# Designs tried in a protein design chat: VHH binders against EARP-interacting protein 1 (eipr-1). Part 10

Target 1, 362 residues: EARP-interacting protein 1 (eipr-1), of Caenorhabditis elegans (q9u1q0)
Amino acid sequence: MSECLMFGMDCEARCMTSMTADEENICFLVGTNNIKNDKNQVNKLFMDPEASRLMSKTFRHPAGEVRAIAAHPTKSTILATCTADFSSLGGTHSITIWNIEEDKRTLETVSRLPTEQVMSCLEWEPNSMKCAAMTPFRPEIQLLNMENGPEIVQNLKIPLENEEDEMFSATWSPHHDGNMLGVTGGRTAWCIDCRTDNEYLKIRDAHIHRTISMDFNPNLQHVIATCGDDGYVRIWDTRSTSSALTSLHPHAHWVWSVRFHPVHDQLLLTGGSDASVVLSCAQSVSSEQQIEFRDDEEEEEDDDLVEKLQDGQLERIDEHEDSVYACAWSSADPWTFASLSYDGRMIVSNVSRKHKYALMQL

## First folded at step 27 (VHH)

Design bb1 (from n4 with V29F G33A)
Fold by OpenDDE, fold request of step 28:
Structure bb1 (fold): chain B 362 residues (1-362), chain A 122 residues (1-122)
Amino acid sequence: as target 1 above (362 residues)
Amino acid sequence: EVQLLESGGGLVQPGGSLRLSCAASGFTFSSYAMSWVRQAPGKGPEWVSGISGSGGSTYYADSVKGRFTISRDNSKNTLYLQMNSLRAEDTAVYYCAKGSRDEFLKGYFDYRGQGTLVTVSS
């Protein structure tokens, strides 16, 4: 049984990110989303390697609710949040860059961009100073230059199928030199080239109900995964989207997040409103598809039948008591991942030794 | 500028009644569903009730069903919550919010009020 570490923040939370700039320590940033404006905070959660315990550093978030959180790609002391501040009669929204003052346990405002709408998604491109921001209330994605403070440099119009459709997510492709964005809205998933504003891919009715999240295969440029209300994770070939390559059913309810493993693209991590986290295997559509070249040579029964991982559920974490809104792989350890539920419970888990070895032998 | 301002909170005895109001401005009030949300001491936020933009559909949490009534006057840009048969467990700060239960579940309220305190005590 993979050892799970749990931490409770005693505050509702919906957004989490790995601290990508820290490659040495397992570290995650969590933003809280409580209706009481002054209770909101950013928590830096990190694993003490000596104690095998989760430690936390809490920072007051003076700009109200954290609706989204992104880590600076190269600076471990910088983060950005989408904020909803209701300290005044007229609530204010923003994208704000913060400096983490660890000694003072404060967040210092570096720069702030007021936004008309509340943003619910903020994704920092891992190799640049670009961010994508999204609001559920408008069919557009805002591209931001973060170098000298948040500055809108481009608005991408998203052609939602219906007027009633909502935007749900944006995510950067690890491919295409930071110019490809995956977007979900309504029941549809898109890949958009940010340079040309052209739709590279459109998958209509990717899910029966809402298409909530998507991710790109880190190894295969033409493979993406989507998840939605129907409890499914579907993996697609962008070259032919008439049907999914494969469909997994890891959850009994809404899937809020899907994430490919950063190296072993056989593995997908999902969190759902059924309060579960699932590690799934999609070996059959991964980059490590062993073309069994049936060399006719003699099946020497070498009994060391390395148990090939099969498609489907590998591991399930059921220790959450509320909807899991976020999951993330550690940037420091590829075999460690975190999940966050609404009630502020964070669980850090490791891929089981069994599965780890199975993957390494593949 | 969107504004939501709650009023009507106060101290009431168990079994008593209270009516909350929420004055809305800065948006087309009738075009949006509205909700009441509450947070009790030591507890997380709880969706209480919702009403459609037209007022034709109303929704209630099981905890308040039969006791609370949500209504709206679109001509006055005002949301109401009539609370009857109040219990100690109803003690909370009550917030009005722009959006339905669905927005609550998604965490997508774009606007909400500052809240009004309701205390039910003998």
Scores: ipSAE 0.732, ipTM 0.888, lowest interface PAE 0.8, mean pLDDT 94
Fold by OpenDDE, fold request of step 28:
Parts: C-alpha cells; structure tokens; sequence
Structure bb1 (fold): chain B 362 residues (1-362), chain A 122 residues (1-122)
C-alpha cells in the first residue's frame, strides 16, 4: 500500500489544483465551499521535504465560496477563483485574481470580474494568460484574458442536446498550442477549436447518464478520456468515435474527475462519489503499446519477466469518507498525486514502487 | 436582483413544530426547483428537502421523511418548510436555495439565503 499522507480541513471543499509554478515543491491549492460564507478559505498544502509531512497554510477567502480554483502558470503567488458571495441578500458571483500574502495569511484582490452566473469551472491554460470559465447554467464557455485582469475575449456556444442539459466541465488540451478545449455537458463530450469555434469532436452519449469530466492524453493527440455517472472511464479515439477504444469501470458510482498522468499516459487517476480514488492502467491504448513482435524465437525462460501492466485497476485509495470531487497529479513530482473529498480531507499519495518500476521498464 | 430571505426560525421544544418561510424575488420562481439545506453545529451541510418548480414533486432526506413537509406558493414567491416532531438533531441553520438536490450534490446552487436558526431544546 503506497504511503498516504492525510490532511483534514474543517471545511467542505470541491476544488483543487496543483501549483504549477512551483516545480520544486509538491504543492496544491484547495478552495473551500462551505455554506457559511465567512468560513471559506484557500488552503495551500505542501509537502515538507524534511519531515515527509503534509503542511498547510490557510488563507481567508473574503469573497465567499470557492467554486473553482486555478493556479497561475508561472507565478506561485497568484491564483484565481470563481466566487459565490452570499454575504448580502443578493448573492454576487465573480472571477477574481488574488495575490497570496503568505506572511499575512491573506488573499489580496488583484482584479475582479463580476459574473451574472456562478462559475463552477476555471481552467488556466498552462502556457498562456488564457482561462476557460464555465457555468452549469448556460450552454457557453467563456474564454478570458487574465493578463490585465479577467476579461472575456470570447464566448463559445455549446450545442447541448437538450434544453435541460447542464454544463459540467472544461479542460485545455495540451496539444494544439492552447487552442483546443474539451467540454462536457449533458451526456456529451466535445472538443472545440477556440480559434474557429468549430466542433472538432462530438461524442454523444459518452456515458449512460451524465458525462462529467474529460481529459486529454498527453502523448497522443487523438486520444481522450471521459468519465461520468455510470462509474466508467472511457477512452476514445477522436478519429473514430462510434465506440470507445476501451472502457474501464473503476468506480461503483459517479466519477467526478479523470486525469491522465502527465508523462505515462498508461495511467489514469479518477475520483468518485463512492469515496474512492483509483489509479487505472490503460496500456492497450497508450503511446507505449508494446508491439509484442511474437518472434517465434526460443522461449528463453528469462525469469525476469517484468510483469507487463495490464488494463484495469492498479491501485485504490479508500481512505476518503466522502465523495472525491477532485484529483490532481503533482507538477513537481510525476509520481505523486492528490485527492480531495467533500468533507475537506486531502490525501497525497505516491504511485507504488511496483507500478513505478513496471512503467519504467517499458 | 435575486434574493432569498428565510424566516420562521426560533427555539422550540422537542416534539414541537415550526414553519419556515423563504421569500424569493428577482427570478421566475415557478420555473425553478427549490431546496432546503441545513447545517448543524460541527457538521457539514445536509440537503433536507426539495420541491419541483410546479410543486408537483417533493423530495425528502431520510432523516426528515414523515416529519417535514416542503411546499411552495408560486403566487407569493414563497417556499415553506413545515417541521413537525422536531428533535434535538434537527438543530441547525436552515437555508433556502435555488435548485434541486442534484444541484446541491454538485455544489451548483447559484443562489441561497442567509439562513434562519432553528434550535430544538428542552
């Protein structure tokens, strides 16, 4: 069992991101979503390299609930949140950029964009000052320039299949120079070219019920993964979407998040409403597909048959007691990942040595 | 401007009854499902009850089923929660929220009230 570090926040939370700007330290940002407006906070969780302990710095979030959180790609002191502030009778929503004042344990407002609807997704493109923001209540994705404060530069209309359908997620492709966005809504997953607003891909009924999240394979431009209410993770070839390449069933209930490993695209991390985190293997559809050239040559019993990773569950974390809404790979260590459950429990885990070794031998 | 204002909270004895109200404004009330959510001291938020926009469908948490009744008057833009057979464990701040249980589970309430305190104590 891989050593897991746990930290419990005394506050409900649903959103988490890796601090991408910090390449030296394993660090994550968590935003809390408590119904009590004034109790909400951003937590910076980081590993103490000396003590192998998970440490936390808490910052009050004065703008109410954190519905989404994004880290600045290059500045470790800057973050952005989607806010829901109910301190007044007329709740207010915003996208706000904050400066982290570590010494004061405060967040200072850098800039704020009021929004009509509450945003529940905020994704910062890793190589630019562009963000994608999404609200469940409108079939639209807002693209924002974050350079001089949040500014809407483009609205992407999402053609939901039904009027009652809701938007669920947006994620940037690591490919296409920051111009491709993955979107989920209703039962459908899209890939949209932001330059042309053209639908590059549409997968109808990707899942039996809601398609909740998606991610792009970091190595293969034509491969994506989706997850949804049916407990499945499905991997697709964007060139042919009539059927999934493969389907994994890591969860017994809703899957809230799916994330490819940033380097080893055989690995997928998922969190679900069954309070579990699962590390799955999809070797058969990965970039490292070992073409077993069955050369008929002699079965030299080489004893060291490195057990080839098979498709399916590799590891399961069951230490959460509530729905796991978020999971993320560390930007500092590719073998470390974090998960966040609704009750505010964060778990930082490592890929087991066994599986790490198996992957490195490939 | 969307506003939700809860009222009717207070101190009540075990076994007693209380009726909460939520006045809504700033949106087409009848077009949206509404929910009651509560947060007890030391506990996280709990979805209590929901009602469809038309009022034709009602939903309850197991913890309150048979004791609580949710209703709405769309002509008055008001949501109600009749609470009977109150227990100590019902002590909480009760919030009115725009949305269904599903929105609660996803954390997608776009609007909610400031809450009203219900204390069940002998």
Amino acid sequence: as target 1 above (362 residues)
Amino acid sequence: EVQLLESGGGLVQPGGSLRLSCAASGFTFSSYAMSWVRQAPGKGPEWVSGISGSGGSTYYADSVKGRFTISRDNSKNTLYLQMNSLRAEDTAVYYCAKGSRDEFLKGYFDYRGQGTLVTVSS
Scores: ipSAE 0.635, ipTM 0.855, lowest interface PAE 0.9, mean pLDDT 93
Fold by OpenDDE, last read:
Structure bb1 (fold): chain B 362 residues (1-362), chain A 122 residues (1-122)
Amino acid sequence: as target 1 above (362 residues)
Amino acid sequence: EVQLLESGGGLVQPGGSLRLSCAASGFTFSSYAMSWVRQAPGKGPEWVSGISGSGGSTYYADSVKGRFTISRDNSKNTLYLQMNSLRAEDTAVYYCAKGSRDEFLKGYFDYRGQGTLVTVSS
């Protein structure tokens, strides 16, 4: 049984990110999304290794609801949020950079960009001061320079198939030097080169219903995963998208998040509206599988029956009682991941020893 | 500037009726689905009802189905919620929101009101 640590926030939440700048501690940032404007906060969740417990530091978020949260790639004291502030009659939206004042338990505004639309996605490129911001209500992604405060530097037009289609996600590719963005909208997934605005990839009808999230294989530049409201996770070869390489059905309802393991690309973490978190294996389309095929072509090497993990579900976390909106791998420990459900429950889990061992043998 | 302003809340006895209104401004009202959301004491927000932009389609949570009626007057940029057979469990702050149930579930409401309090008590 995978050891799970749980923390319950007293507030609804939908967005979470790993604190990428902290490589020593397992740490996640959670933004709350309660309809009561003044109740909203950012929580820093971190594991106390000595006590084997999940600890939290709560910071008031004075700009209302946190609709998205992103961690600064190199500064552990800096975060950015997409805000929806309804303290006034008209409401205001923004992208705001905050300094975490741990001693005071406050967030200090560093800089703020007012936005006309509420942003629901904010992704900080891990190796630069670039962010991608997305709103469901416009067929575009805003690229921001965060160096001197949020500044829109580019608007990427997304050619949605239908006028009624909504945007759902933006994700940076770990490849292409921070210039490739994965985008989902309607039933379509795109990879867009931010330098040229060219479509590197377009997968129409990637899912029967809405395509909600996508991620890039960290090891294979031509492999992506999508998930959607049809309950499926599909893995694609960007070189040929007529059909998926493989399809997994880890959830009984909508899949809202898919994340490749940052190192072991055969592992995928998913969360869904069925209140479950699933660790799946896609060994057959992983980088490890490709290596085996190459070796078999060159060397008649002896069938060392390495017990390979099979494609499918490895682990399931069912301790959530509400829809899981976010999943994230720890940046500090590759065998630790977190999940967040709407009710503010956060679960930090470890990959089982069994599966860890199996993966390490590959 | 987009504005949503709820009104009509108040104290009502169990079994009573109340009609909420939401005045909308700053956007093409008829082009968007609208929803009512409520938050009861000690509970999280709950989607109550939704209506399409044209008003041709209406949707209700199971908890209010048969008792509540959502409607809109696009000529007046106003959203309504007729609440009948009110129960103690209907006590909540009711919010008008721009968007559908689906948008609520996904957390995509871009605009909402300040809310109006409905108290059902003997």
Scores: ipSAE 0.758, ipTM 0.899, lowest interface PAE 0.8, mean pLDDT 93

Design bb1 (from n4 with V29F G33A)
Fold by ESMFold2, last read:
Structure bb1 (fold): chain B 362 residues (1-362), chain A 122 residues (1-122)
Amino acid sequence: as target 1 above (362 residues)
Amino acid sequence: EVQLLESGGGLVQPGGSLRLSCAASGFTFSSYAMSWVRQAPGKGPEWVSGISGSGGSTYYADSVKGRFTISRDNSKNTLYLQMNSLRAEDTAVYYCAKGSRDEFLKGYFDYRGQGTLVTVSS
């Protein structure tokens, strides 16, 4: 009996996001990377309310490849993509806001900002109309106001240490009223206050050659996770960056995505070029562990059979056949997550009942 | 700024041969996978062949396997496509494309050249 559900697209894909505006239905969006511009699509993958069957709807993406995708924070019919179209010399690339046209099974342009280069990261701040966009080839983050179409309002310069270093990711912090952005590039992770331009925290040499992604602990404002080309996931306190709080080694190859569980911050979801998805536990540095240490002498129970989760690998999904570039937790069900490999395979999975019950006791 | 300059196209009879070249500049050539992409008149683009940064791994579309050979000379920053046993359906504009630094990803590129026209006819 499989614990996961699979859907195969008919072309390569690298970007995925959850539908953040829909808190009642499990829903993910995936964009394709087809060299034939007119064959590119956004797939809406969703679960039957009974959670027994995986369904999909395909929408035509008429502006070429989808190099990044972001869901509107409050409108389930609106999404944004970074588009790449190489039919003309120099390309016609953009950041485009789309309306989902359900009956025509296509995306219709609401507004468009042409870009000089292919943008590869697009992150909509979940509580505002702010969006961050990035290309790996410039040491900059473009901050956008999305209210009246994509408009560049600020350009954050990232002090990469080596000219050959590339930018990898950007992620909004949940803790600073939409004003802090985590970015990765080269071997380094930064936490940047967007209001000041001048202030950042950095974690140098977080991974051997590449710090590929990062995420913020949803419950501990000074704790982040990073992942990189060494197969490691490292947890850091941004107030003391000389060494990681803990290190986990879930993958045998590059780790492309790391995401804290949105509630139970001991859980980390990762995907990598070893074609695996790993659910890891960092109990020792979690918000629950921090409270538990403080209250240790006050709470005493005679239940020796209950074992709390330990640091390390909890679950592994090996059903992918290609590099896993994106992982996401569901916005609607905290125990559901999805993963995407480059060959276009989507997998929707659940945290096993064993681990779910152990976590709900904590 | 990345520049990719294709050359070597022309008119050739069926069964003939051509060698295409692509001069690359504006990036560390040996660090990046490279591809050839073609587009026949009135048709959509088609990925033809790819090669790793070192040249140790090569990849081909089924339509050209056994007839085309991709190669690179990292000392000259040049990508090549040797095309043998040419057919009328090989008529297209051939483009040099700069791929990813990570690993070879078929059809995934960030820069494309202007192209060079290959015409196969009697």
Scores: ipSAE 0.537, ipTM 0.823, lowest interface PAE 2.3, mean pLDDT 87
Fold by OpenDDE, last read:
Structure bb1 (fold): chain B 362 residues (1-362), chain A 122 residues (1-122)
Amino acid sequence: as target 1 above (362 residues)
Amino acid sequence: EVQLLESGGGLVQPGGSLRLSCAASGFTFSSYAMSWVRQAPGKGPEWVSGISGSGGSTYYADSVKGRFTISRDNSKNTLYLQMNSLRAEDTAVYYCAKGSRDEFLKGYFDYRGQGTLVTVSS
């Protein structure tokens, strides 16, 4: 049984991100989304390596609900949130950059961009000062320069199939020098080149129902994964999208999040509305599979039948009691991941020794 | 500017009735589904009821089904919640929200009111 650490926030939450700037410590940021404005907070959760304990630092979020959260790529004291503030009649929305004052346990506003609509997605490009922001209610992605405060520099129009379709997610590709976005809306997944605004990829009806999230394979530039409310995760070759390379069915209900392992691209982490977190294996369509085929062609001799992991479910975490809205791999430890459920429960888990060993022998 | 303003909350005895109102402005009211959401002390938010933009379809949580009635007057930009046979467990702050149950579940409410307190106590 993989060691799981649990932390319960007394506040509902839907967004979480790994603190990418901290490569030494397992650290995650969680934004809360409670209907009571004054109860909302950002929580910094981190592992105490000596005590094998999950610790938390709580910061009041004075701008109401956190609808999305992003960590600064290089500064561990800076974060950005999409806010919904209903402290005043009518409410206000924004993208706000904060400085974390750890000693004071406060967030200080660095800069704020008021937004007309509430943003539900905020993704900071890992190697630049660019962010992508998205609202479900508009068929567009806003690209922001965050260097001197949030500034909209580009609006990417998303050609949704139907007017009633909603936008669901935006994700930066680790490839293409920070110029490619994966976008989901309605039943469709896109890859869009931000430089040209051109659609690089379109997968219509990626799922039977709604396509909710997507991620890029870190090792294979032509491989992406999508998930949706049909409970499936589908892996695609962007060169041929007539059919998925493979389909996994890790959840019985909506899949809110899919994340490739940052190094071992045969592993996929998913969270769903069935209150489960699933670690799946897609070895057959991973970079490891391709390497094995190449090596077998070159080296005749070494019969070491490395028991390859089979495609499918490897591990399931059922300790959540509510919908899992977010999951993330640790930036500090590739074998550690976190999941967040609506009720504010965060679980930090490790890949089992068994599976770790199996992967390392590959 | 979009505004939602709840009213009608108060103290009521068990078995009593109360009618909540929500005045909406700043958007085309009839074009959007509306919901009532409540949060009881020590509990998370709970979707209570929803109504389509036209008012033709209504939806209820199991906990309030048969006791609560959601309605709307699009000519007045007003949402209503008639609450009958109130119970102690109905004690909560009630919020009017722009959106359907599905949007609630996804956390996509873009606008909501400040809430009105309903206390059911003997």
Scores: ipSAE 0.756, ipTM 0.898, lowest interface PAE 0.8, mean pLDDT 94
Fold by OpenDDE, fold request of step 28:
Structure bb1 (fold): chain B 362 residues (1-362), chain A 122 residues (1-122)
Amino acid sequence: as target 1 above (362 residues)
Amino acid sequence: EVQLLESGGGLVQPGGSLRLSCAASGFTFSSYAMSWVRQAPGKGPEWVSGISGSGGSTYYADSVKGRFTISRDNSKNTLYLQMNSLRAEDTAVYYCAKGSRDEFLKGYFDYRGQGTLVTVSS
């Protein structure tokens, strides 16, 4: 059983990110989404390696609900949130960059961009000062320059199939020098080149129901994964999208998040509304596809049958009691991942030794 | 500017009734589903009821089915919640929100009111 550490927050939460700037410590940022405006906070969760305990530092978030959270790529003291402040009649919304004041346990506003609608997705490109922001209510992605405060530099129109369709996610490709976005809306997944606004990829009806999230294979430029309300994870070859390369069914309900392992692209992490987190294997479509060269040579029985990982579920985290809205791999430890459920429960887990060794031998 | 203003809350005895109202402005009211959400002391937010833009479809949490009735008057840009057979467990701040149950579950409410307190006590 994979060792898991749990931490319960006092507030509901829906967004989490790894602190990418901290490569030494396992650290995650969680934003709370409580209806009580003044109770909202950002929690910095980190593992104490000496104590094998999950520790938390709480910071007041004075701008109401955190609807999305992003970490600065290189500065561990800077984060950005999509805010929903309902202290006034109706509410106000923004994308805000914050400085973490550790001593004061507060967030200080560095810069703020008011937004007409609440944003529900904020993705910071790992190698630049670019962000992608999205609201479910508009068929567009906003590209922001974060260097001197949030500034909209481009609006990407997303051609949703139906007017009633909603936007669900935007994700940066690790490929194409930070110029490619994966976008999901309705039942469709897109890859959009931000330089040209061209659709590099369009997968209609990627799922039977809504397509909620997507991610890019870190090793294979032509491979993406999608997840949706049908409970499936589908892996696609962008060169031929008539059918998925493979389909996994790790969840019994909506899948909110899918994340490739950053190094071992055989592994996919998913969280869903069935309150589960699943580590799946997709070896058959990974970069480590062992071409079984049937060389007829003599089966020397070398007993060390390195059990090849098979496609499917490897591990399941069932300790959540509510819908899992977010999951993320640690930027500091490739074998550690975190998950967040609505009730504010954070779980930090490790890939089992068994699976770790199996992967390393591949 | 979008505004949602709840009213009608108050103190009521168990078994009593209240009618909540929400006045909406700043958007095309009839084009959007609306919801009532509540938060009791020490508990998280709970979706209570929803109604489609046209008012043709209504939805209720299991906890309030048969007791609460959601309605809307699009000509007045007003949302209503008739609460009957009130119980102590119904004590909460009730919020009017722009959006459906699904939007609530996904955390997509972009606008909501300040809430009105409903206290059910003997």
Scores: ipSAE 0.335, ipTM 0.729, lowest interface PAE 1.9, mean pLDDT 92

